# VHH binders against J-type co-chaperone jac1, mitochondrial (jac1): the designs that were tried, part 26

Target 1, 176 residues: J-type co-chaperone jac1, mitochondrial (jac1), of Schizosaccharomyces pombe (q9utl6)
Amino acid sequence: FHSSSCQSEAKNFYKQFEGDISDPPPKGPFDIDLGALKSSYLRKMKTLHPDVAQGKDAALAQRDSAELSKAYNTLKAPLTRAEYILQLQGINPVSEDISNSDPEFLMEIMDVHENISASRDSPEKLLQLSQENQGRKVQEINEIRKAMESSNWDSALLYVNRLRYWNTIDKILHDL
Key: E = the ipSAE of ESMFold2; O = the ipSAE of OpenDDE; V2 = 0.75 times the mean of E and O plus 0.25 times the DockQ between their complexes.

## First folded at step 20 (VHH; framework vhh_gocatamig_d2)

Design ab3 (from aa6 with M106L; at its last fold request DockQ between E and O 0.88; V2 from the best seeds 0.79)
Fold by ESMFold2, look of step 20:
Structure ab3 (fold): chain B 176 residues (1-176), chain A 119 residues (1-119)
Amino acid sequence: as target 1 above (176 residues)
Amino acid sequence: EVQLVESGGGLVQPGGSLTLSCAASGFTFSRYWLAWYRQAPGKKRELVAGITSGGSTVYMDSVKGRFTISRDNAKNSVYLQMNSLRAEDTAVYYCATRIWSKYTYLDVWGQGTLVTVSS
């Protein structure tokens, strides 16, 4: 399946909030002031609401608001934000399976799955596993921050893939 | 107190065998993975073998088929059987685990046991 670029490079998600949030790495920080982002989103969404939109028809306002919502939802979460930043650098955030080349990570993944399976009937143990997983996510986010702010894109990709795994574990634990 | 104590290191001839032991105390041993790492002088510490709480194992490529990790949850112990030893296996070997308390962890290392492979 062949497709041309569907998105303008001149209007990226960070530009939707220009003046209200910092530039992406490497020029700016990885972390975003989530309060500033949310305030900017809500303010801009009010001007795009069909009832208050001036000089635009309702269909254009709806399309613009959907675009803004996609930008907001992408930037507000560390994983999707990091994946987007990699895309801005021309890097495909989906990589080959890193567990095959990192036996330490593979061991940790296997151990977590084994503990979840063994703990299905223990709310106390499941809570412990969930708390541990939140700690894993924070660690990977810290490494992503360091890598991106130092322009170490290979490291950033590695840690983004690790964070994606732990987000999957979160979903498994949440759905139990 | 949380503790890992290695034993079984020593001087061995090339082609020989050695069994390392690691005794654990002060934590729920059966809950956590354990691993052996090694560090040769002037080199980075590297994973040799690991074993999950459920008994699944991983090995670095250079030791596959020669080394075997095992655990005995009743004795709170993990072992590394080392066969067909080579000079390149010379290193200080460490037993390690990671213990979680809520959102944070403590990395626990033994003091290490020296394995020297030489004629």
Scores: ipSAE 0.709, ipTM 0.886, lowest interface PAE 0.7, mean pLDDT 88
Fold by OpenDDE, fold request of step 23:
Structure ab3 (fold): chain B 176 residues (1-176), chain A 119 residues (1-119)
Amino acid sequence: as target 1 above (176 residues)
Amino acid sequence: EVQLVESGGGLVQPGGSLTLSCAASGFTFSRYWLAWYRQAPGKKRELVAGITSGGSTVYMDSVKGRFTISRDNAKNSVYLQMNSLRAEDTAVYYCATRIWSKYTYLDVWGQGTLVTVSS
């Protein structure tokens, strides 16, 4: 009795918002109208609300709602969106060894950590580092955009990994 | 004006040694990482060695044990000691850094210095 676990083919997150947002790269732009995405999300969520779905299987509605939320949360942020796009291309966005594949980035990371360590007692310096880190994030997002829209997936992966790390740096700086 | 100026390149025999120097001006030298890149004819530019503001170093695998990057903050200079030079080390070598102003950065490159390893 092979229980064919009907793995409900997880609907493509972009398809969940079809008509409201553009297709993912390389067919569409990397950037999404976040307002449109949010509006679409809210509209769809309203229809899934238990108070409205009186006759349908509450469990199904809940599942759909959860999936919709996951889709929205994934697409709304550049990093998670980029990671998802890579996954759509069959690329694992998680890199195991950043150090060997990108020595330049390694150097930058080391330098940033050293600077953070040296600046722990200076709110002004920490603010500067935070600003710089924001600049780094913007740069990576721009590179991701260019890479994905041109179907340069190796480059996209590289910059996604960098962006991921810079997000971590934001957290570190925020906690300080 | 922000600038990096390389020197020390030249012709050297295989197995020979050469020291490259890069003089920096126009920015707070001690704040930033410095690196040496090289570009051989028909090849992409590649990182050879880097040194952080704190003095940590990174090397490409092919130069490990042969090349040494160092910095002198008092002289606003970075150096690349190259030993046991090989023909494949032939390239234009560039000094580089990235400087920051809040949310923006500037990449700074030297003009490059040619290193030719030939018998």
Scores: ipSAE 0.829, ipTM 0.942, lowest interface PAE 0.5, mean pLDDT 92
ESMFold2 (binder alone), look of step 20: mean pLDDT 88; pTM 0.882
OpenDDE, look of step 20: ipSAE 0.826; ipTM 0.938
ESMFold2, fold request of step 23: ipSAE 0.664, 0.694, 0.699; ipTM 0.869, 0.886, 0.887
ESMFold2 (binder alone), fold request of step 23: mean pLDDT 89, 89, 90; pTM 0.900, 0.897, 0.903
OpenDDE, fold request of step 23: ipSAE 0.828, 0.829; ipTM 0.942, 0.942

Design ab4 (from aa6 with S101T; at its last look DockQ between E and O 0.78; V2 from the best seeds 0.77)
Fold by OpenDDE, look of step 21:
Structure ab4 (fold): chain B 176 residues (1-176), chain A 119 residues (1-119)
Amino acid sequence: as target 1 above (176 residues)
Amino acid sequence: EVQLVESGGGLVQPGGSLTLSCAASGFTFSRYWLAWYRQAPGKKRELVAGITSGGSTVYMDSVKGRFTISRDNAKNSVYLQMNSLRAEDTAVYYCATRIWTKYTYMDVWGQGTLVTVSS
């Protein structure tokens, strides 16, 4: 009795929005039209609404809705999108300890933390650090774009890891 | 004008010592990290040592225990003390930093100083 575990082939998030957004790198660009993505999401969500899904199993509709939402939320943000693209390539986006592999980045992170600590009492300085951090994020996103579109996945992974850390810095600054 | 100027390079025997200096001007020195890079012939430029604004340090593995980076904010200078020099340490050494202006940055490099380790 081979229980064919119907592993519900987790539908590719990009395929869920097929026709409305481009293919992922390297076939398509890293950037997504977020307006198009949102419109597609809303349109599809409307069809999954219980009022419209007359006769479909409510449980199935809920499942599909949840999956669609997950796909949308993953693709809408650069970091989670990039991580997902790496996964599509069979690459684990969670890399080992940055401390040994990227000493330059480690230095930068340490320096930023020190600057944040030194600036806790100055809203103006914190604002400046926030702006700088935004600049860092933009830089990493640009590098991710270039790397993924050229199928340089090792570089993409490096910059994705950096972006992840800068996102944590944003949270720290926001909480201050 | 923002600039970094290296000095102290030269010829040294294996096992010898050398101190490099980098003088900074044109920016708030104490706010930024500083680092030493090196580039050997036919090789890529690599980070040798870095020092944060708060004085934390990082080193490449091959120089740990032999090289020491330090800074003097009063003199707007960063230093690299190199001990137990090896032939493999032969390279042009560069001082560097990154200066931020709101959402953008500028990388600043010195002209470099040549270190030759040869018997």
Scores: ipSAE 0.824, ipTM 0.936, lowest interface PAE 0.5, mean pLDDT 92
Fold by ESMFold2, look of step 20:
Structure ab4 (fold): chain B 176 residues (1-176), chain A 119 residues (1-119)
Amino acid sequence: as target 1 above (176 residues)
Amino acid sequence: EVQLVESGGGLVQPGGSLTLSCAASGFTFSRYWLAWYRQAPGKKRELVAGITSGGSTVYMDSVKGRFTISRDNAKNSVYLQMNSLRAEDTAVYYCATRIWTKYTYMDVWGQGTLVTVSS
């Protein structure tokens, strides 16, 4: 296994906030202090809005602010954060439909869709389903945290794919 | 009190049949999926078959075509018809579901019913 000296020279999204948030798993926790992340983001964005910048300096500030925004938006949400961490480990975070190889998960997804369909015209029932789905997301995030902090990348990928399904359900419920 | 109670297990010869029943109480049965799991000696508990609230079914590959899960919402019951039984089907069979209260859930398991497939 080769040293990562060339790869360690490249900035990553966590390094944009170095000193303000913890390192990524496995070195640091999966969870991020979102308040600290937001404060760091806002502080750094202020230094990238020079009204008087000219030419190359203005173009560099715009490029740097776009990269900072991408880093912030990626790290602030658990799913995109987890997908990014997998990418740092050289793992493609997008997998084929894992429900085909996990009939228990397929059953759970099918049941959720059936309940949504049966509840389309009931705001009270849709609220209940939304609350349940938030609980599903929290459970998958807990499993992602555990897997990543123990360097179990196969499990982390599994739970990231499960969280992606529940995020899709969350969007369906929101858009009804 | 939320309960699942299995029945119908027993001793049967290879090639034989059994019907397992699971009676549910203490929750809105029709809202939730139900499933049969089994645990053979020295092995991990595994899903056998599941049925959604709307009646869609899933099966593990080794039981497909031999086992049939069904539910009767009027009787708050779920069933597992097991045909063409094999020695490897020997296990304690459990009925299970997951009950949600807002943001949290409770996994509910029955006590299990023993199925022994032996000559």
Scores: ipSAE 0.704, ipTM 0.887, lowest interface PAE 0.7, mean pLDDT 88
ESMFold2 (binder alone), look of step 20: mean pLDDT 88; pTM 0.884
OpenDDE, look of step 20: ipSAE 0.822; ipTM 0.937
ESMFold2, look of step 21: ipSAE 0.697; ipTM 0.884
ESMFold2 (binder alone), look of step 21: mean pLDDT 88; pTM 0.885

Design ab5 (from aa6 with S30D; at its last look DockQ between E and O 0.80; V2 from the best seeds 0.78)
Fold by ESMFold2, look of step 20:
Structure ab5 (fold): chain B 176 residues (1-176), chain A 119 residues (1-119)
Amino acid sequence: as target 1 above (176 residues)
Amino acid sequence: EVQLVESGGGLVQPGGSLTLSCAASGFTFDRYWLAWYRQAPGKKRELVAGITSGGSTVYMDSVKGRFTISRDNAKNSVYLQMNSLRAEDTAVYYCATRIWSKYTYMDVWGQGTLVTVSS
């Protein structure tokens, strides 16, 4: 029977790189050796190239290469990696905005937006804001790591939502 | 060099009012948010109110409608107007800010000013 009868459901993304990267938290670390991940991705992609497959096997190879790319792109970035790990735990990573329930976070968010607005015509000030935001992202990633490696999933979700905000800010700053 | 100095604390009756002041020096005041925190004996410090560099304000639920934060950039000062004071508001009140240098920050705290609400 041809590949069209195969399920196209997403496999565990970590298993696609089994042997080349560690298990996800809590069994393994949150951090991934990105060099090892990239090397594994490139090697596995070679065996899935359509030139190697024929006919309906080529269609399966195309589907599998798309799935491998999705897994790679998800795991290589801290935010999407963390969101995926939450999904593995049965937790919806897209949740309610926490800014209304955390006055300190709300204050920080408002202040950042106000500074961006005031600085839009100053490359030097925008660079300073970008550097500050990179520091914020690192702090949230550190908290995500601690939470996930300790199986503190409520905390992990909180810090993932915070990191998502700072990633949005980072995009705003880079697009100016 | 960087300094925050609170003043205006004291003893006040329940239902009374008090104004706290925080004088800032040694940094570019206009750039940074400022906030009031408080700490009662045996409790953790908690945010009371904050004001952004652009003047937007945030309040903890327990003080909304009773306290008002404001800033005067010309005087490098931030204020906390405290109305309808309760015994639970008894605490040392601290002025604070966060100063960034590239990828890292430093939290700056004042020495605190004691507010006692008692009959």
Scores: ipSAE 0.705, ipTM 0.895, lowest interface PAE 0.7, mean pLDDT 88
Fold by OpenDDE, look of step 20:
Structure ab5 (fold): chain B 176 residues (1-176), chain A 119 residues (1-119)
Amino acid sequence: as target 1 above (176 residues)
Amino acid sequence: EVQLVESGGGLVQPGGSLTLSCAASGFTFDRYWLAWYRQAPGKKRELVAGITSGGSTVYMDSVKGRFTISRDNAKNSVYLQMNSLRAEDTAVYYCATRIWSKYTYMDVWGQGTLVTVSS
């Protein structure tokens, strides 16, 4: 009994903004015009407003609005966008145990944590670490872009996992 | 000038031991991780061992239990003790680090030292 997981054909988030943003990789670029995306979102949201949607079932309008918001929030950030693109390719973006597959990255992670621990009492050092972490994120985003646009999905997955971790580091640093 | 300089390579018999050294200059040594890489003929460069600024270590599975990475911050040096050497350990060994300046980084590599394991 192959439980055909009815993956509810969730409407492709890119299709929700069709004509306003580019296609996802590999057909289009990884980067999205965020201004265009936002404008499109706002325009579409306005049409879903109960005051305008007089003829549509309120429940349906709410559902559509929620879906549109989810699409917008997913695409607006590089990490969630990249994860979604991987999903479109049938790849689970959930991080495999990075520790065993990427020893170099493991070393970097360990080093960053040690540096954070050692810098807790120095706002200047923490700022420096924050800047460095931003640099790491930019690097990973660039690699994701290259990988996805060239349909190198294994590489894309690797860099997405790294980016995810660096985002966690941002949160840690921000909370200090 | 930022530099890494490897030494200690040579010819050794299977089962033998060798210690590699890497001398660093031109950057704050104790702030950064250091690592040894190797590249065998016709193969890709691979991480052999790494050591963090705090002294935590990472090893490739093939060298675990045989190789030991260590660092001496006072001497701005990193070492790789290699025991029970095998023919498959034959490679050019490189020391490396990544140094940061705000939002940007620079990868630093030595010139490498050749290790040949042969009977």
Scores: ipSAE 0.832, ipTM 0.942, lowest interface PAE 0.5, mean pLDDT 93
ESMFold2 (binder alone), look of step 20: mean pLDDT 88; pTM 0.880

Design ab6 (from aa6 with G54S; at its last look DockQ between E and O 0.89; V2 from the best seeds 0.77)
Fold by ESMFold2, look of step 20:
Structure ab6 (fold): chain B 176 residues (1-176), chain A 119 residues (1-119)
Amino acid sequence: as target 1 above (176 residues)
Amino acid sequence: EVQLVESGGGLVQPGGSLTLSCAASGFTFSRYWLAWYRQAPGKKRELVAGITSSGSTVYMDSVKGRFTISRDNAKNSVYLQMNSLRAEDTAVYYCATRIWSKYTYMDVWGQGTLVTVSS
């Protein structure tokens, strides 16, 4: 039997956009030209539109459309892109609570949660916290880029888990 | 000008105590977390203790129970009470914070204060 990491090797989302975007790290950069990705997605989707296909071709078009959409949605966002790249490397992107292993990160998380709690009645302060959190996400993305482009997969996993935390904070702030 | 200024370092015997102080200026002190870091020769700078804007604290495992971080927002100061000092605590100690401007931040460091624990 085999893990989910093995099955992801056979279905490379980057191959669905071959010629339109670069290869994943370490062969290519972490960053993707999102305009090129979106343009490629839209062009390929026109060929696969299930309403045009009939019978067997319709079933294949639906499957291929679903796969293309999954690939696009995965690659367009830095967190899911990074998680996918880790899976390509045979690394489980889900990890235990990293706050227990990194007191600096724990302090930052605690401070952010406490500030959100103290600011719930101030839209201006909540906007400020949201802007700061966007900056945190950018910083973690920069560290992921550095780690993956230098094949430092332990660091990449660490920063992917940090980015996941900040994405959760972003959702909390958005939902207030 | 944003500044952090450490003081209180010195030579102390094993088992002794020191209190480090860090005076802050040029920013809204009460809004930000403060932390003490240390760097021993040949080692990476590491977090020793941190205190959030609301007063919650974290400590590295090796100092937990021996060191106490505190802040006094009226004096714009953060302190590190260091008890039961060991040779491994010998390092330059830095006070630090992170100041945000919208989407970006600046890490602010003091110049450091040397703590030497030796017989």
Scores: ipSAE 0.650, ipTM 0.861, lowest interface PAE 0.9, mean pLDDT 88
Fold by OpenDDE, look of step 20:
Structure ab6 (fold): chain B 176 residues (1-176), chain A 119 residues (1-119)
Amino acid sequence: as target 1 above (176 residues)
Amino acid sequence: EVQLVESGGGLVQPGGSLTLSCAASGFTFSRYWLAWYRQAPGKKRELVAGITSSGSTVYMDSVKGRFTISRDNAKNSVYLQMNSLRAEDTAVYYCATRIWSKYTYMDVWGQGTLVTVSS
């Protein structure tokens, strides 16, 4: 009994902004014009407003609004966008145990955590670590871009997992 | 100038031992992780062992229990002790690190040293 997981045909988030943003990779670029995305979002949201949607069921309008917001919030950030693109390809973006599959990355993670721990009392060092972490994020985003635009999905998944971790590091540093 | 220079490679019999050394210059050695990579003929380069700035270590599964990575910050050096060497360990071994300047990094590689395990 293959439980056909009824993946509710959730409307493709890119299609919700069709004509305003580019297609996802590999048809289009990984990068999105965030200004265009925001403008499109706001325009569409305005049409869903109860004051304007006089003829539509309020419940339906609310649902559509929520879906539009989800689409916007997913696409606006590189990580969530990349994860979504992987999903569109039928790839689960959930991180495999990075420790066994990417020993180099494991080493880097260990080193970063050790450095953070050692730098807790130095605002200057923490700032430096933050800058470095931003650099790491940028690098991963670049690799994701290259991988996705070339339909190298295995590589894309790897770099998405790395980016996810660096985002976690970013939060840690911000909380210090 | 930022440099890594490997030494210690050579011919060894199966079951033998060899110690590789890597001397670093041109950067703050103690700040960065160091690692050994190897590339066998016709194969991709792979991580063999890594050591963090604080001395934590990572090994590939095939070398666990046989190889030991260590560092001496006073000498700006990283080492790879290789015991119980096998034919499959034959490769060019490289030391490497990544150094940072604010938002940017540079990968640093040595020229490599050849290790040949043969009867």
Scores: ipSAE 0.812, ipTM 0.927, lowest interface PAE 0.5, mean pLDDT 92
ESMFold2 (binder alone), look of step 20: mean pLDDT 89; pTM 0.896

## First folded at step 21 (VHH; framework vhh_gocatamig_d2)

Design ac1 (from ab4 with M106L; at its last look DockQ between E and O 0.79; V2 from the best seeds 0.76)
Fold by OpenDDE, look of step 21:
Structure ac1 (fold): chain B 176 residues (1-176), chain A 119 residues (1-119)
Amino acid sequence: as target 1 above (176 residues)
Amino acid sequence: EVQLVESGGGLVQPGGSLTLSCAASGFTFSRYWLAWYRQAPGKKRELVAGITSGGSTVYMDSVKGRFTISRDNAKNSVYLQMNSLRAEDTAVYYCATRIWTKYTYLDVWGQGTLVTVSS
C-alpha cells in the first residue's frame, strides 16, 4: 500500500501571478512591477472570497487564499523575493557565519553599530544613519539584481546576506 | 578635497618589520572606518586589515598575529605595523575608506605604497 503522499507540489509563487508579472531571473528581471503584482493579488483574492466561491469547500478556499497571500508577501519585498529566487535555484539563502567569509562586511557592520551607539542622543544623527542605511540597502539590491540576472548565484547569495543585515539595522534605528 | 596618502613602503628582508602610514584629509576622519588593502602582481586586491571608528579591528587570517592596524584621530592617520614579513607579503598596499552622504557613498583610495620582501 504505497501511500502516494500527494506532496501538493508547492506552486511556484511566480506562476501564481503568471501573465501579470515577469518570470524570475535569469529569464526575467529581478524587479517586479509592484502595482501589477498587487492588482493581480487583489483580483485573485476576490475570486477566493467565500461569497464568490459558492460550492467550493471553505477549507480549500482558505488554503488557497493563504498560499496566495504568502506568494504575494514573498515577492513584494526585495529581500524575501531574492531569497525565494535563490531557493528556486536550489540554494539555501541562509549562509554560514559572515565573520569568516566577508571580513569587509563585518567591519562595516561593526562600524555601523558603533555609530548608532554613539548617536543615540541625537535625532539628527540617527536620521542621517537611517538615510545611509537606505543607501546601503539600495546598493545591495542593485548588486543582487545584476548578479541574479547574470546567473551569478554566489554573488547573489553574498549580497542577499548583506541586505538581510541592513534590514536588521533599519529595525534597530526605527526602535530608537 | 578628500584624499588618502600612503607612505612607509620599501624593501625589507624576510623576517623584517615595516610600518605603513596613511594620512587623511578632506573629511571627518573619526567618523569612518579605515582599512589597508594590498594587491600582489597578478592577484586581486584583498583586505589586509580594517579598523572601525570605535577602534574595533579585523584582519585577514594570513596576517593575524603579525600585522597591527591602528589609528590616530588627532593626526587623521591610520597605521599598519607589519612584523615577521614574508615574501608573500610583497604587494602594493592601499589605504581606503568609504564616506557616506545622503543615500550614497564615495570610496576613497590612496595611490598605494610598494612593499617588497626579498632576500
Scores: ipSAE 0.807, ipTM 0.929, lowest interface PAE 0.5, mean pLDDT 92
Fold by ESMFold2, look of step 21:
Structure ac1 (fold): chain B 176 residues (1-176), chain A 119 residues (1-119)
Amino acid sequence: as target 1 above (176 residues)
Amino acid sequence: EVQLVESGGGLVQPGGSLTLSCAASGFTFSRYWLAWYRQAPGKKRELVAGITSGGSTVYMDSVKGRFTISRDNAKNSVYLQMNSLRAEDTAVYYCATRIWTKYTYLDVWGQGTLVTVSS
C-alpha cells in the first residue's frame, strides 16, 4: 500500500473518539463537549505513549499519536471543526466566490479595517475592537450551528468563510 | 434614547430624483457605519447602500451609479440621493446601524419612509 491514491482518505476524525463524543451534524450537534473530547484524547494518547506501549512498534505509536493529535486539534476549535464537516460533505471550505459578493459583509469588513487603522495607538480602542470581534465570531458560530444541524450546506459554507475572516482579525488585533 | 428617523420619501415619476434623510440621536454617530435598506411589498428587506465610519461606501448592484450615500457627522445625519428612479425602486426605505456594547450588539432601525415611483 505505497500507492499515493491510498492517502488518508475516508478516515473520520470523529471515529477517533467514538463513544466519547457525539456524531457530527446533521446526525449530531455541531457543538462538542470539549471536556469529554480532551479527556478522551488524553486517555487514548496514554495508550500510544512509548512508555506504556513497550511491545509495540514505537514508530507506529508516534504516527498514530500524530493522527490523534491532528483529529483533536481539528475538532476542538469551531472553525477547523466546521471546515472538516464541510469536507466530509464533499465541499471545499475555502472557496471564496459566494462570500465576496455580499455587500453587507464587505461594508463590515471595510469598517473594521478602518477602525483598526484609526486605533493602532490606542489600547483602549483596540480592546473595544477585540471585544466586538469576539461577538462577531460568536454570531457566525451560531449561524454555522443552525445551518449544519438543518443540512443547509450552502449557508454553512457562507458562515464558515465569514468566521475565518473574523479569526484572522483576532490574530491581527492580538499581534499588535 | 437611541433613534433613527427617516424623512424625504414621496411620490416621484420614473426618471425622477429624491433625497432621503436619516437623523440619528442617542449614540456616538461618527463611530458607527450607517446604511439604507428597503423593503418592497412581498420581498425581504435588502441593503441598498452603506457608508462606513471612515466614509467608504458600498451599493447593491441595481442602484450603483444612480444612488449616492453620504454622511454629515456635524448634523448626525445620513443621506441617500436617488436619481434615475425606476418602478422597481418603490419600497419603504429604512436607515439602520449596529451599536456594540462589548461582546453584544443592537441593530437599530428607523420606522421607514415610503418611496413610490409611478405615473
Scores: ipSAE 0.677, ipTM 0.873, lowest interface PAE 0.8, mean pLDDT 88
ESMFold2 (binder alone), look of step 21: mean pLDDT 88; pTM 0.884

